# VHH binders against Protein SUPPRESSOR OF NIM1 1 (SON1), part 20

Target 1, 370 residues: Protein SUPPRESSOR OF NIM1 1 (SON1), of Arabidopsis thaliana (Mouse-ear cress) (q8ll17)
Amino acid sequence: MALPWELEEDILSRLPPISLVRFRTVSKHWNSLFNDKTFINNHLSRSRPEFIILTNSKIYSVDIIDHNNIDPTIRLHEIPTYDIHSRGTDLNRTIINTCDEFLFYNYRYWDNMTALWNPWLRQVRWIEYANQEFCVFGLGYDNSRPEKVYKILGHLFCHGKVLRDQKVVIYECASDSLRFIDRPEDDDWPITETAKRSNVSLNGNLYWFGCSNYENDEYYIRIFDFSTEDFKPFCLLPCQMSHSTDELVLAVYKGDRFSLLKQCSVTREIGVWVTKERISNDNGNGGEGVEWLKLMTLSKPNLPKLFGTVSYFIYGKTLYMCNGDDETALACIYIVREDVCKKFQIGSGNINCRHCVYTPNLLSLPLFIG
Key: E = the ipSAE of ESMFold2; O = the ipSAE of OpenDDE; V2 = 0.75 times the mean of E and O plus 0.25 times the DockQ between their complexes.

## First folded at step 4 (VHH)

Design n6 (framework vhh_brivekimig_d4; at its last look DockQ between E and O 0.05; V2 from the best seeds 0.00; counts 0 for: pae E 3.9 > 2, placed apart)
Fold by ESMFold2-Fast, scan of step 4:
Structure n6 (fold): chain B 370 residues (1-370), chain A 122 residues (1-122)
Amino acid sequence: as target 1 above (370 residues)
Amino acid sequence: EVQLVESGGGVVQPGGSLRLSCAASGFTFSSYDMSWVRQAPGKGPEWVSSISSSGGSTLYADSVKGRFTISRDNSKNTLYLQMNSLRPEDTALYYCAKETYYDEFGLHFDYSSQGTLVTVSS
């Protein structure tokens, strides 16, 4: 244990991934450090989340410069799309989300491939599922196994048909095979268009909101478990809807917990809750195993009215939000805390429903063997 | 306003070929996935084929796969359907369709023209 080296490692763990990648060529010691699992995990734990904005022609990361004694500012950094320009990428029909700390590049409804992407390491892995009517919902893996075996959850696409029953399927990358999954008996539509845009990945599984009673706006968190390949209720929410038009957004908190944002559509008051403990591989028995803590309540007169797809993260005592305005078709970034309420417009034009939260990291993409 | 104008239909004998065209205007053609949809006399509409906005991906109904080819020219704002080995069951009014959105009820289309008639008979 060398104190000078420990201080150097602490400093390096706070630097952006692109800076660290450049340093791999400077020192053999630093190169070995940047490939060390403990260092990579420590760097990830200290990395601040960023917004990724997808337009019809370009992808941007949002750099937020925020110090306690100065006004927050933002800068847009273009992410090169060269690595994802396979077959002429149609950004207009593309969605972006995250899986297992990687960007998940997907098409809105049908296509024959998706990608898992680490833009800072310039790594991309394409998953091709040719000659099928397959719509991707999300990506996950069996977390009960030491090696990650990635699977895609989706449904079969039907043109010109009224869907009566949803045909849910799993695509297994290693075997290049599709198989049907049994639906919950009480759920005719376990996968919805809204859930495709708002599901979150944690511990290799997918999580999103289910509704137990539409008349009373009773929502819960549901899970698709990739180890057992089934749909289950996971836990109850820490809050109740005041109006059917209230906004409700699920996110991952500190890499191993959930956060929940709710905005009252009438008052614009925002509440944010987090789970007290790390989410384990054990399922909550109707919420019994999951406890929530209310992290903040924001009742400022100038809070935005949230609509449609909302991305957010919490860093320190500050809430950062990105949402589209359905009236103006403009994306805005909001920075809100006790002493600050700032709004930034992100360019001109329609970028609705095409943003996500991404935590920059040094994790290498998995090998897809098939 | 979205305008789609189909052409190229006609009368052919079984085993014959036709090429349908659709001239699009009133929207950014290169930004939308496009489809062909047909309606046989006295039947409901049937989806035939789709093509992605770039032209890189195509999808076909089982009834036409291997016989029909969908293509597009974004510089001319034109969609095409090459129909080979035509059968009497292919007799229908063919519509060019702009794909709008997808939900749990399926893919939604916008098509507003009168279509182009294809008749396969001896």
Scores: ipSAE 0.111, ipTM 0.551, lowest interface PAE 5.7, mean pLDDT 78
Fold by ESMFold2, look of step 7:
Structure n6 (fold): chain B 370 residues (1-370), chain A 122 residues (1-122)
Amino acid sequence: as target 1 above (370 residues)
Amino acid sequence: EVQLVESGGGVVQPGGSLRLSCAASGFTFSSYDMSWVRQAPGKGPEWVSSISSSGGSTLYADSVKGRFTISRDNSKNTLYLQMNSLRPEDTALYYCAKETYYDEFGLHFDYSSQGTLVTVSS
């Protein structure tokens, strides 16, 4: 059997980060443990994802209570925003995504800065860039070596420009410099505003949907590889579009894989696929190294009609989704298991909210030293 | 009802200065980015400058950088454009616009003012 201190560490590694942060003051042993890299990573591997929701004036973390229970519910936790607000942050203009296991605050366009944030450690790392025309798409890093070199993919402000003439820009965080890079040879502008809100970060790279043939609705997953600084196709979808209005959502699954959600726009049936293996840092070509498994099919008349930006995660046998209500557009959390669909409305009035999936953790923010 | 009313246009000599104002009503002014747009005789609309809802970030067209300054006073619901070192090619109808969103096709506006004429001539 395990040593008593090993049992203590096992129990602690299953507790929410909020509890561990409070427990730092209980003993020197616990404070030291919660700074240990092995413990932090083990705790992260056992952590449950949550939703982060931005309303007009507030930020909430939505925790799922008793998710394995027959009747799960939610708990809202208001996240203090004073560190973000002290820089003049406007929540109505904020796009919230992630980079690695950190919250990534991005603005709708050209607010001249962006940030990484771990609210559980009360850490914010601002990235302010001198060029006011630079528009941020997303943050990543070179994953080909142990030392991460952080870069921001984006473009210059483009009002009145023809899409074929638009330029792609890399911001090098360590040197505070901008440079142009080649864009893909297709006709598609790869870093659209919808992709800015829906791209997925994994292993230092960004992933989102592309379309190779709009007539046939031939969608695929593309990657921007921050190590080679290339836009590449990553893999084909594991499913076919039934209608051009079907909803497709890409997400990280279990921290090292992808899931894909598709909803038929006519029947509202939801299919979910996951990648069989963890996604390799080698960034495979054209699906040769990517195998998908169909994880679930949900067919229920009370399923919501998904639209716009959708956030979701899978935990256990349950699908958790955040999307606007199809009648009011208010942010709603849906909990779907077997033949159960529970709905929790967040806020009141006709307010469109921003949201993402985030796994609370004890990881310290990077320093952007190159 | 959203309304944008500008003032401050007129005739000036080259090298002169003007300050345009745009009074906003019918919406929460401090929640929206704002732009100035101009239309020269015989030409299409040209974006001039934008300012973020807080006033913390600004952007300018290359043709006006270093000469024009956009600002706002959220307590007065007013947008401003300070125009210095004016040139004959700045002659245009200037109007303010309420931004709604930005995408790969550029800025989108849901309301614009009627415009105030600026004429730069000797």
Scores: ipSAE 0.278, ipTM 0.659, lowest interface PAE 3.9, mean pLDDT 81
Fold by OpenDDE, look of step 7:
Structure n6 (fold): chain B 370 residues (1-370), chain A 122 residues (1-122)
Amino acid sequence: as target 1 above (370 residues)
Amino acid sequence: EVQLVESGGGVVQPGGSLRLSCAASGFTFSSYDMSWVRQAPGKGPEWVSSISSSGGSTLYADSVKGRFTISRDNSKNTLYLQMNSLRPEDTALYYCAKETYYDEFGLHFDYSSQGTLVTVSS
């Protein structure tokens, strides 16, 4: 007996994109379904965040299954490397992050290129600069109009200028235009390497930590709006730094909100905060209107130090983190909740890797980016 | 091929003014930031000023800030440098430069072949 179509769709909506892609060749009907916006969105709503890990030789997606189990299973999937690694393998020159539903990849210096990427659909769009190289901070887009106009924010060295005086530049992908804009007037220039690797993309804008007063450890979230091409404060943090060496990590929560981790450098305790409402352009009026909620406090003796580049997501009541081991520097996945704290080494011992959080989806890349 | 042709240089007394022009061709002028660079006798090249592709933003070296004004007319593919309150130390060969890329060695330019000479002398 053939399953009712509604049930079939429901089943398909729960399968990983990699499986669905294979099914496209089986049926024209299924292929049509997988291009349907309603189905794609439904599928996305049922998807869980995963870790993408770049090593010198391989790319992995890390999926945690049975997350409600005391003993969750970590599943590693190898992603074909030819899509990205063919362009450069030096991880020190590599940035991997997200631009909403897509991966953002940048390889610096000799082969300075940027790509939007959907690994599961094996779709890659390379942005090539016609004899133009600049240091990339991040990718975003103008969201003020129906069509997304992708732009790359970075900086360009000036002859005889100190690093602090480097020009801020925007590369507009569609027009192949390289132009500089006004740099921030505050002391948060130049943008740090940490920020370049750990900024957050949401709705085409970029977010990262700013400091209003280093002496007082006063931090806040800053935004670069790609529509207006402005740097501005976005919102205050929900917590104060207890120590100058406390760690802060910002991430996207449930696709449209922010999460914040604060770890005490002394006790190793991690406070987890989330925004109450979705982040919108309307919230950007000087930090007014963003409300934070404390989701949980994690206090375990074996919590990792949130030092360096930390990727994390919150699913349910569990914190999932990717970071180096405190002692061995090996790449590890940490699963932390009230009753569980587990550490899993990734691979056979990768010390040098890049990673980010990404939600598998069936969204196709735009036909034209630049 | 990128072509940049400077004009407007000459001899002026201290405190005088000059306006340099640069005619650009061989590329989409309105899509690129442009700069002025100068080289004094016996010295290395010195960045003077930059202007964004749209003309909406400008930058100046400290040595010329408040005295020089960079501008552009994209409809004419022309770059300008208004130089006021000129000083002897401003004496140099001035080059129009298309900004291209930077690397570990710094910002790179496409220069004109000749430049225009500015001499400030009493």
Scores: ipSAE 0.044, ipTM 0.324, lowest interface PAE 3.3, mean pLDDT 86
ESMFold2, look of step 5: ipSAE 0.037; ipTM 0.499
ESMFold2 (binder alone), look of step 5: mean pLDDT 81; pTM 0.800
OpenDDE, look of step 5: ipSAE 0.020; ipTM 0.380
ESMFold2 (binder alone), look of step 7: mean pLDDT 82; pTM 0.806

Design p1 (framework vhh_3k1k_2)
Fold by ESMFold2-Fast, scan of step 4:
Structure p1 (fold): chain B 370 residues (1-370), chain A 122 residues (1-122)
Amino acid sequence: as target 1 above (370 residues)
Amino acid sequence: QVQLVESGGALVQPGGSLRLSCAASGFTFSSYDMRWYRQAPGKEREWVAGITSSGGSTSYEDSVKGRFTISRDDARNTVYLQMNSLKPEDTAVYYCAAETYYDEFGLHYDYWGQGTQVTVSS
C-alpha cells in the first residue's frame, strides 16, 4: 500500500524553505535528490527529534508547535499502520524503539516478526525467526565491517524458569542462524526487563544501565558489542544516586553522543548530562576517558515524578519528556525550560502507552543479506 | 492466589477432535496473552498456539495450522484450544500459560497450569 500524499507533504514541510524551493526548481530530479547521500545526511542533521506514541490501536507522531514561544503547543499526527498491520499483529503487544535512525517494531515473545521501519518513506523490512521461543532484546550490527550485517540479541524463553535462568542468544539475520553466547561470570543477569525497553542503539551496539552493587546503588553504562559478541562495562556515570528510587534514563544526543537524565525521587530535581565528544568504537581505551558535561539542572515546583518508561530529548535549551502523569498515570508530554513548564495529556487512560524518540529522515532501509 | 486449570484431555482416535479448556483465577485475565504448549514423551516442551489479550491476533506452530484453533472467553476467564484432525504425533501433555505485558514499572509475570493429557491412538 502507498503512503498518503499528506505524509509526503509533512516530510517536505520539515525541510528548510531553501530546500523546498530547490525541490520545486529541480522537480524533474526529485527522486535523484532523495537518493543523494549528501542531501540525505544534511537533512538528517537538520531534522528535529519527535516522540512516537504507541497505544493499543494506533501510532502517533508528536509535533511540537512554536518551540521558542512562551506558550508552545503539541499536535498529534497518526502514523498509518498499513505496513505493520499486513502481518496481523496487535499493537497492544508491541515494543517500539529505534535502531540506526529507523523505527524498531517488535511483537513481544513468540511472534516471528520484527521490523525495521521508515514510515515516511513507506519502507519496512521484516525479520523472520526460525525459533518461536526467541525473545528479542535489541538489534545491532558488526560496525567493524563496511557492510551492515544485522544481528538480534535476545534470550530463549525457558518454560517454568525465572528470567535469570534464560539462555542468551544471537540471531544472525544473513545466515538465519541462532547461537548461544556466554553469560557474564557472575550472577548479574545482563538482560533485564527494564533494559529491554530502555536500551539505546548507537554505532551498531546496544547500551543500557548495569549495576555492580544494588546495596550501594553503583550504576554504570554497559555495552553489548556486536563485533565481539560480548557484554562489557563501557563507562562510569557523571552522577550518583541519591536514593534507590531515583529515575535514571539514557538517550542518544545529536546522533553520536549520550545524554543522561537523573531525577531525584524526593525533590523531583532533574539533572541532564551529555558526553563532550562523539562515542566511538575505535581502538584505544574504549569507554575509558569518556567526559561528561552537565547541560542543565531543573528545579521547579510542578515537575512530574518520573516512573516506568521515560522518553526525552533536548532541543535548544528545552527539555522535552514523555511519561505518565504522577496523579492520573495518563500519558503526557512535558515541555520544560527556565521560563516554561507545560504539560499536555495524550490519549485517555492508557497506562500501557509505549513511546520512543525518533528523528524523521530520508534513509533507505538496509539489506539484511551480505 | 493465581491459578490456571486445564481440562478436556482424553484418549481419541486418529482423525478425531477434542476441545481443551483452561480456567484462570486470581488475576486480571483480560490483560494477559494466553498460550498453549505441549510436551510429548521424551521430548522438550514446545509452543502450540497463542492469542493476544485483545483476541485480535492468533498464532500457531506450523504442524497444527489449519487443524487447531485457539479462542478466549474473557467473561468466563477461559482460553480454549479446538483440536481437529488429530494425529498420533499430537499425543502430549498440553499446558496453558498466561503472559503479561511489560507495564510502566517494568514488571512482568508469567503463570503456568499443571497440564492435561491428550492421547491419540486406537
Scores: ipSAE 0.000, ipTM 0.282, lowest interface PAE 11.2, mean pLDDT 74

Design p2 (framework vhh_3k1k_2)
Fold by ESMFold2-Fast, scan of step 4:
Structure p2 (fold): chain B 370 residues (1-370), chain A 122 residues (1-122)
Amino acid sequence: as target 1 above (370 residues)
Amino acid sequence: QVQLVESGGALVQPGGSLRLSCAASGFTFSDYDMRWYRQAPGKEREWVAGISSSGGYTSYEDSVKGRFTISRDDARNTVYLQMNSLKPEDTAVYYCAAETYWDSFGLDYDYWGQGTQVTVSS
């Protein structure tokens, strides 16, 4: 590259992960740039969310091309699996999610291996635990400390018991120790299979939907707080279910807020809400103080009927969704705003295609994990 | 209607070999990870071996590594456990399990067989 240094930095801060990884090996200057905190923060602030798609054998990142145009399109690029071992031919047992701007990669059940992964920097930190019957729910950290203390929430597999009777456990990464967590209620199993697929990480804690056992069953957002190691209700939803078959999906918005998507199962109308303020214990945000703003309503005759696992993000005035096709159940990307509704098939993927939302970044993995 | 039927359990001398079979019906076998578990008298059930839905990955409990081999035949809807160099400590009821890693229709639960008795004794 024969460019002025300031222009070089601006261009590089907008490049996709494959290009940046390649450039690291070419130049000491570019490698030093990618370690500069100002550059890393500027790059993250300009980075758009992307879908990460797991098929049975491959991992893909979904790039949105011409996203501001009336005719946007997608491009799939394969993320190499070399950093997460040569097991890239069998991904059926893999959970993919995010924690602390990193991909959380877990070979579920008996693989006894969990990782935080930055595919842009080709950095992996493995977390090994001794118990092969440990079933991972999610990863978090103690956000009350200046240094992050990472922990895995899960349960021990017990044959012959219903999930509600199984023990909840915490694995603390720094001390390589498992301990049991007391459950507050015997009749409410907080880490359900639905929650394992749909929990979101924000500020070191895990969040997902709970359902009240009250006479008027209503959904709410619950939290597992890794600082106090406790399950508790967090906040009420800005909307109410119209039908029991309506879809609700929780996501992170702009890195520090929540977004909520609800689809009416009858009309297919989609509403999207976002939290008005940042979610933070330090800022005094809690269940009682959370204010929601309705960001959009989409009422189009050609909207898909959402089902199963749904991933979505908002960028600009556009809703991006990953879900199965109504008729084929094959994974599709939907790009929706008032002037456009486009559907793209991700390929010949299985009905059980797994996916999450990830914001590419240049953040280095913590060394005390592993 | 889901069924798992184990077979092949027998009385065998120490150092001997057995092959256990598990025939599956009532579900799409090729979509499920398959596992073998065992339970000895007075002990908790323990995991023995696993094979992925693709067949590309296998895993084993440390005490059986190098002695046991798990395999599957999706055309026959069958999973196998080849057991070599059997020890008295391997005496247990062996169970086949079909475990869903993730099901888009919300069927996130295990299917279990009735078990087959393996006895290793002189």
Scores: ipSAE 0.000, ipTM 0.241, lowest interface PAE 12.7, mean pLDDT 74

Design p4 (framework vhh_3k1k_2)
Fold by ESMFold2-Fast, scan of step 4:
Structure p4 (fold): chain B 370 residues (1-370), chain A 123 residues (1-123)
Amino acid sequence: as target 1 above (370 residues)
Amino acid sequence: QVQLVESGGALVQPGGSLRLSCAASGFTFSSYDMGWYRQAPGKEREWVAGISWSGGSTYYEDSVKGRFTISRDDARNTVYLQMNSLKPEDTAVYYCATEYTPEWGDTVTYDYWGQGTQVTVSS
């Protein structure tokens, strides 16, 4: 006796993508289900985030085992790189992030090669900018339209020229055209190197920290809106900096909200805030009415000193963090809740590590991106 | 241990052509962006051309665009600069460099330089 369709669909929507991909070959019914947009979206909404860790030669996903247990642990799963390595092997010049629920792979600086990648479906879409001095900052799309028209925000890199002489540009993928855009009047340079590594994609737009007063460490969240093609303030932070060396990290929370992590550089105390409601097109355009809730405060003597690129996510009541250990040059995974703090070092002797948060999913890459 | 050795510089008449070569050793050549710079008498060193580590992207200073072509041969660990329609203003010592693109905020910095090769364009 077969299970009722609705119960089968509910059970399958809770399984990891790797298991579901294996099941596609078993039944036309299941293959059809796994290509259904409603099922794909329901699966995504129930999928737990994971860390993607990129070393100089290999890529790993981090699986958390027994997350509800007193003694959780991790398991590393190597992701084959053949989808992205056909374009070259120097991962030291690679930025990994996310855009529109896909991994965003960017070869840094000179090569002008960018990709959207779903590693579980083994799909990749490359964008090439032959014979251009174009440096990529991030990818987005016009969210006011039903079809996604991808655009890349970046700058032209000019040899022998100082920062003030740089130009901000949009590359429009569908038309293979490059356009100049105006910088905000009070910003010397809005798309800094720190922002290139820490910007967050949500609803087709890019978000990162702006600074309104350098003397008082006054920060806010900035948006680049791909529909209007401009920079603007989005919202204020829910917290104040204690020291200029404090760590601030922005992330997407549950696919439709923001989370903010702040660590005091002196005490190592961590605060985490989340937006109370979903970030919508109305809220995103003005930032008006964005309310924050403080989700947790962690004051443990064995908390890590966060620095550089920090990735984190919240699942249940637990904070998961990935940060490089400056002394050992190894990536570390931290699992923190209430009275629990576990640290896991990854690999032995890897001196460079890049990482991001990725939510496994069944979304197919768009047919036309550039 | 890192070495860059330029060759091919010569005295040439205006409108002539030269091909410069840069032989690299002591590092993983295929992993590095490469560039050409020049220094004319009494002037600062200026960038001329660049090529990405993959060979997929090439870049030129405006005054040489359409006349000069940069290329690379990773099997031979060599970068080339083909110079056509040479002008007296192209007279300089030409330098090969491995290209380090610094973290944002700085100009392009080259970690390793060759000894240079003299190009003279005169009648």
Scores: ipSAE 0.000, ipTM 0.223, lowest interface PAE 12.4, mean pLDDT 75

Design p5 (framework vhh_brivekimig_d4)
Fold by ESMFold2-Fast, scan of step 4:
Structure p5 (fold): chain B 370 residues (1-370), chain A 120 residues (1-120)
Amino acid sequence: as target 1 above (370 residues)
Amino acid sequence: EVQLVESGGGVVQPGGSLRLSCAASGFTFSDYDMSWVRQAPGKGPEWVSSISWSGGSTLYADSVKGRFTISRDNSKNTLYLQMNSLRPEDTALYYCAKEGYWDSYGLDYSSQGTLVTVSS
């Protein structure tokens, strides 16, 4: 049974971070609570994922209103860019993703800066690297150490080079050092275009779809382990490709598991699977014994044809997706379950709309040396 | 409103050449990296080539390296793709896109594209 103050903590742990940050400035007692690790973790566990939309000029969080209703709708909330704009960043040349429950904000192509960002706490940590030809793939850390040592996985490119000819590199943030890593034998394309669409961060490592046979569309989940700095296979998929044009999208589920979305390109039928157990971060154990559970099959006549960057999350029995419209390529939010199939256009001719899934939280950014 | 209009596609014999053009409007063309992306029948989109905002840097897919040349004219807001030594596997709808090489993190295209068919 909860005491009155415990009931207060339960209620507060369900509120958006922006509301909690406002309360912090009003009450010293609540400020102490919001800095408590147990409260922060409880809040994170109750926080609903949301979409972050990055346009050429602004960043938005997507709020879903009446999500349990037959007529749900959305509201776009602008996220101030003051924290990231102070570095003179141009939004049209940036990507957005997540790492370790933080937003990972990166310049595209020829720029040399990344940021780890909690927009609700207004905390940002900039990572500047010297090599102007460094293309960032993702951020991770050595999970075998008590202190997180952040590293960036990427590739070098130069005039006339392509992905298969690129050198794969690790940038170590604390030491400002770049190291080349060996390309695995029979893996002449360790970082693929499909990996850029489906890479997820979990327990300090990066995961994406690898392909064992491009002729037969045989895919598996691949890991880059930041503690050992190597590429390896992680686990098999719970499904088979029906067509080479089918979409596969990997996501984190409930903070410690994977979800997988597959759409048949012909029928538009969507299947969603999740891992039954928490993904283990034991060094050298890998994905042996990973079991999948099929959560849903959606066969609606008006489902979109997914392409390019697809962001999605599952909340309750509802699938939420962000993707371009298959006819107009304008960014749209889709809310789909058995009794609902809603489409909301969020783009107004914005050809460079980027998006990711983010769970609002009260976690403080780690301390970086320098 | 951002508009991209591709042209220059057609039917050509293997070993032939075509020059594609993309007329851009609705944005400051000289401030953005540009790309060519193609989609063959029954396949997903494939990145072909990218050029930086200034024209000082270019990138090519392995499948087209040495055969295709990307260029731009910032005074005319136009992107070009010179395609030489064309092969049957180059048959596709070709799209131009704002931003760098294929990046699923937001490289979108909304135009009709231009059809290139390499036959016999």
Scores: ipSAE 0.000, ipTM 0.202, lowest interface PAE 13.3, mean pLDDT 74

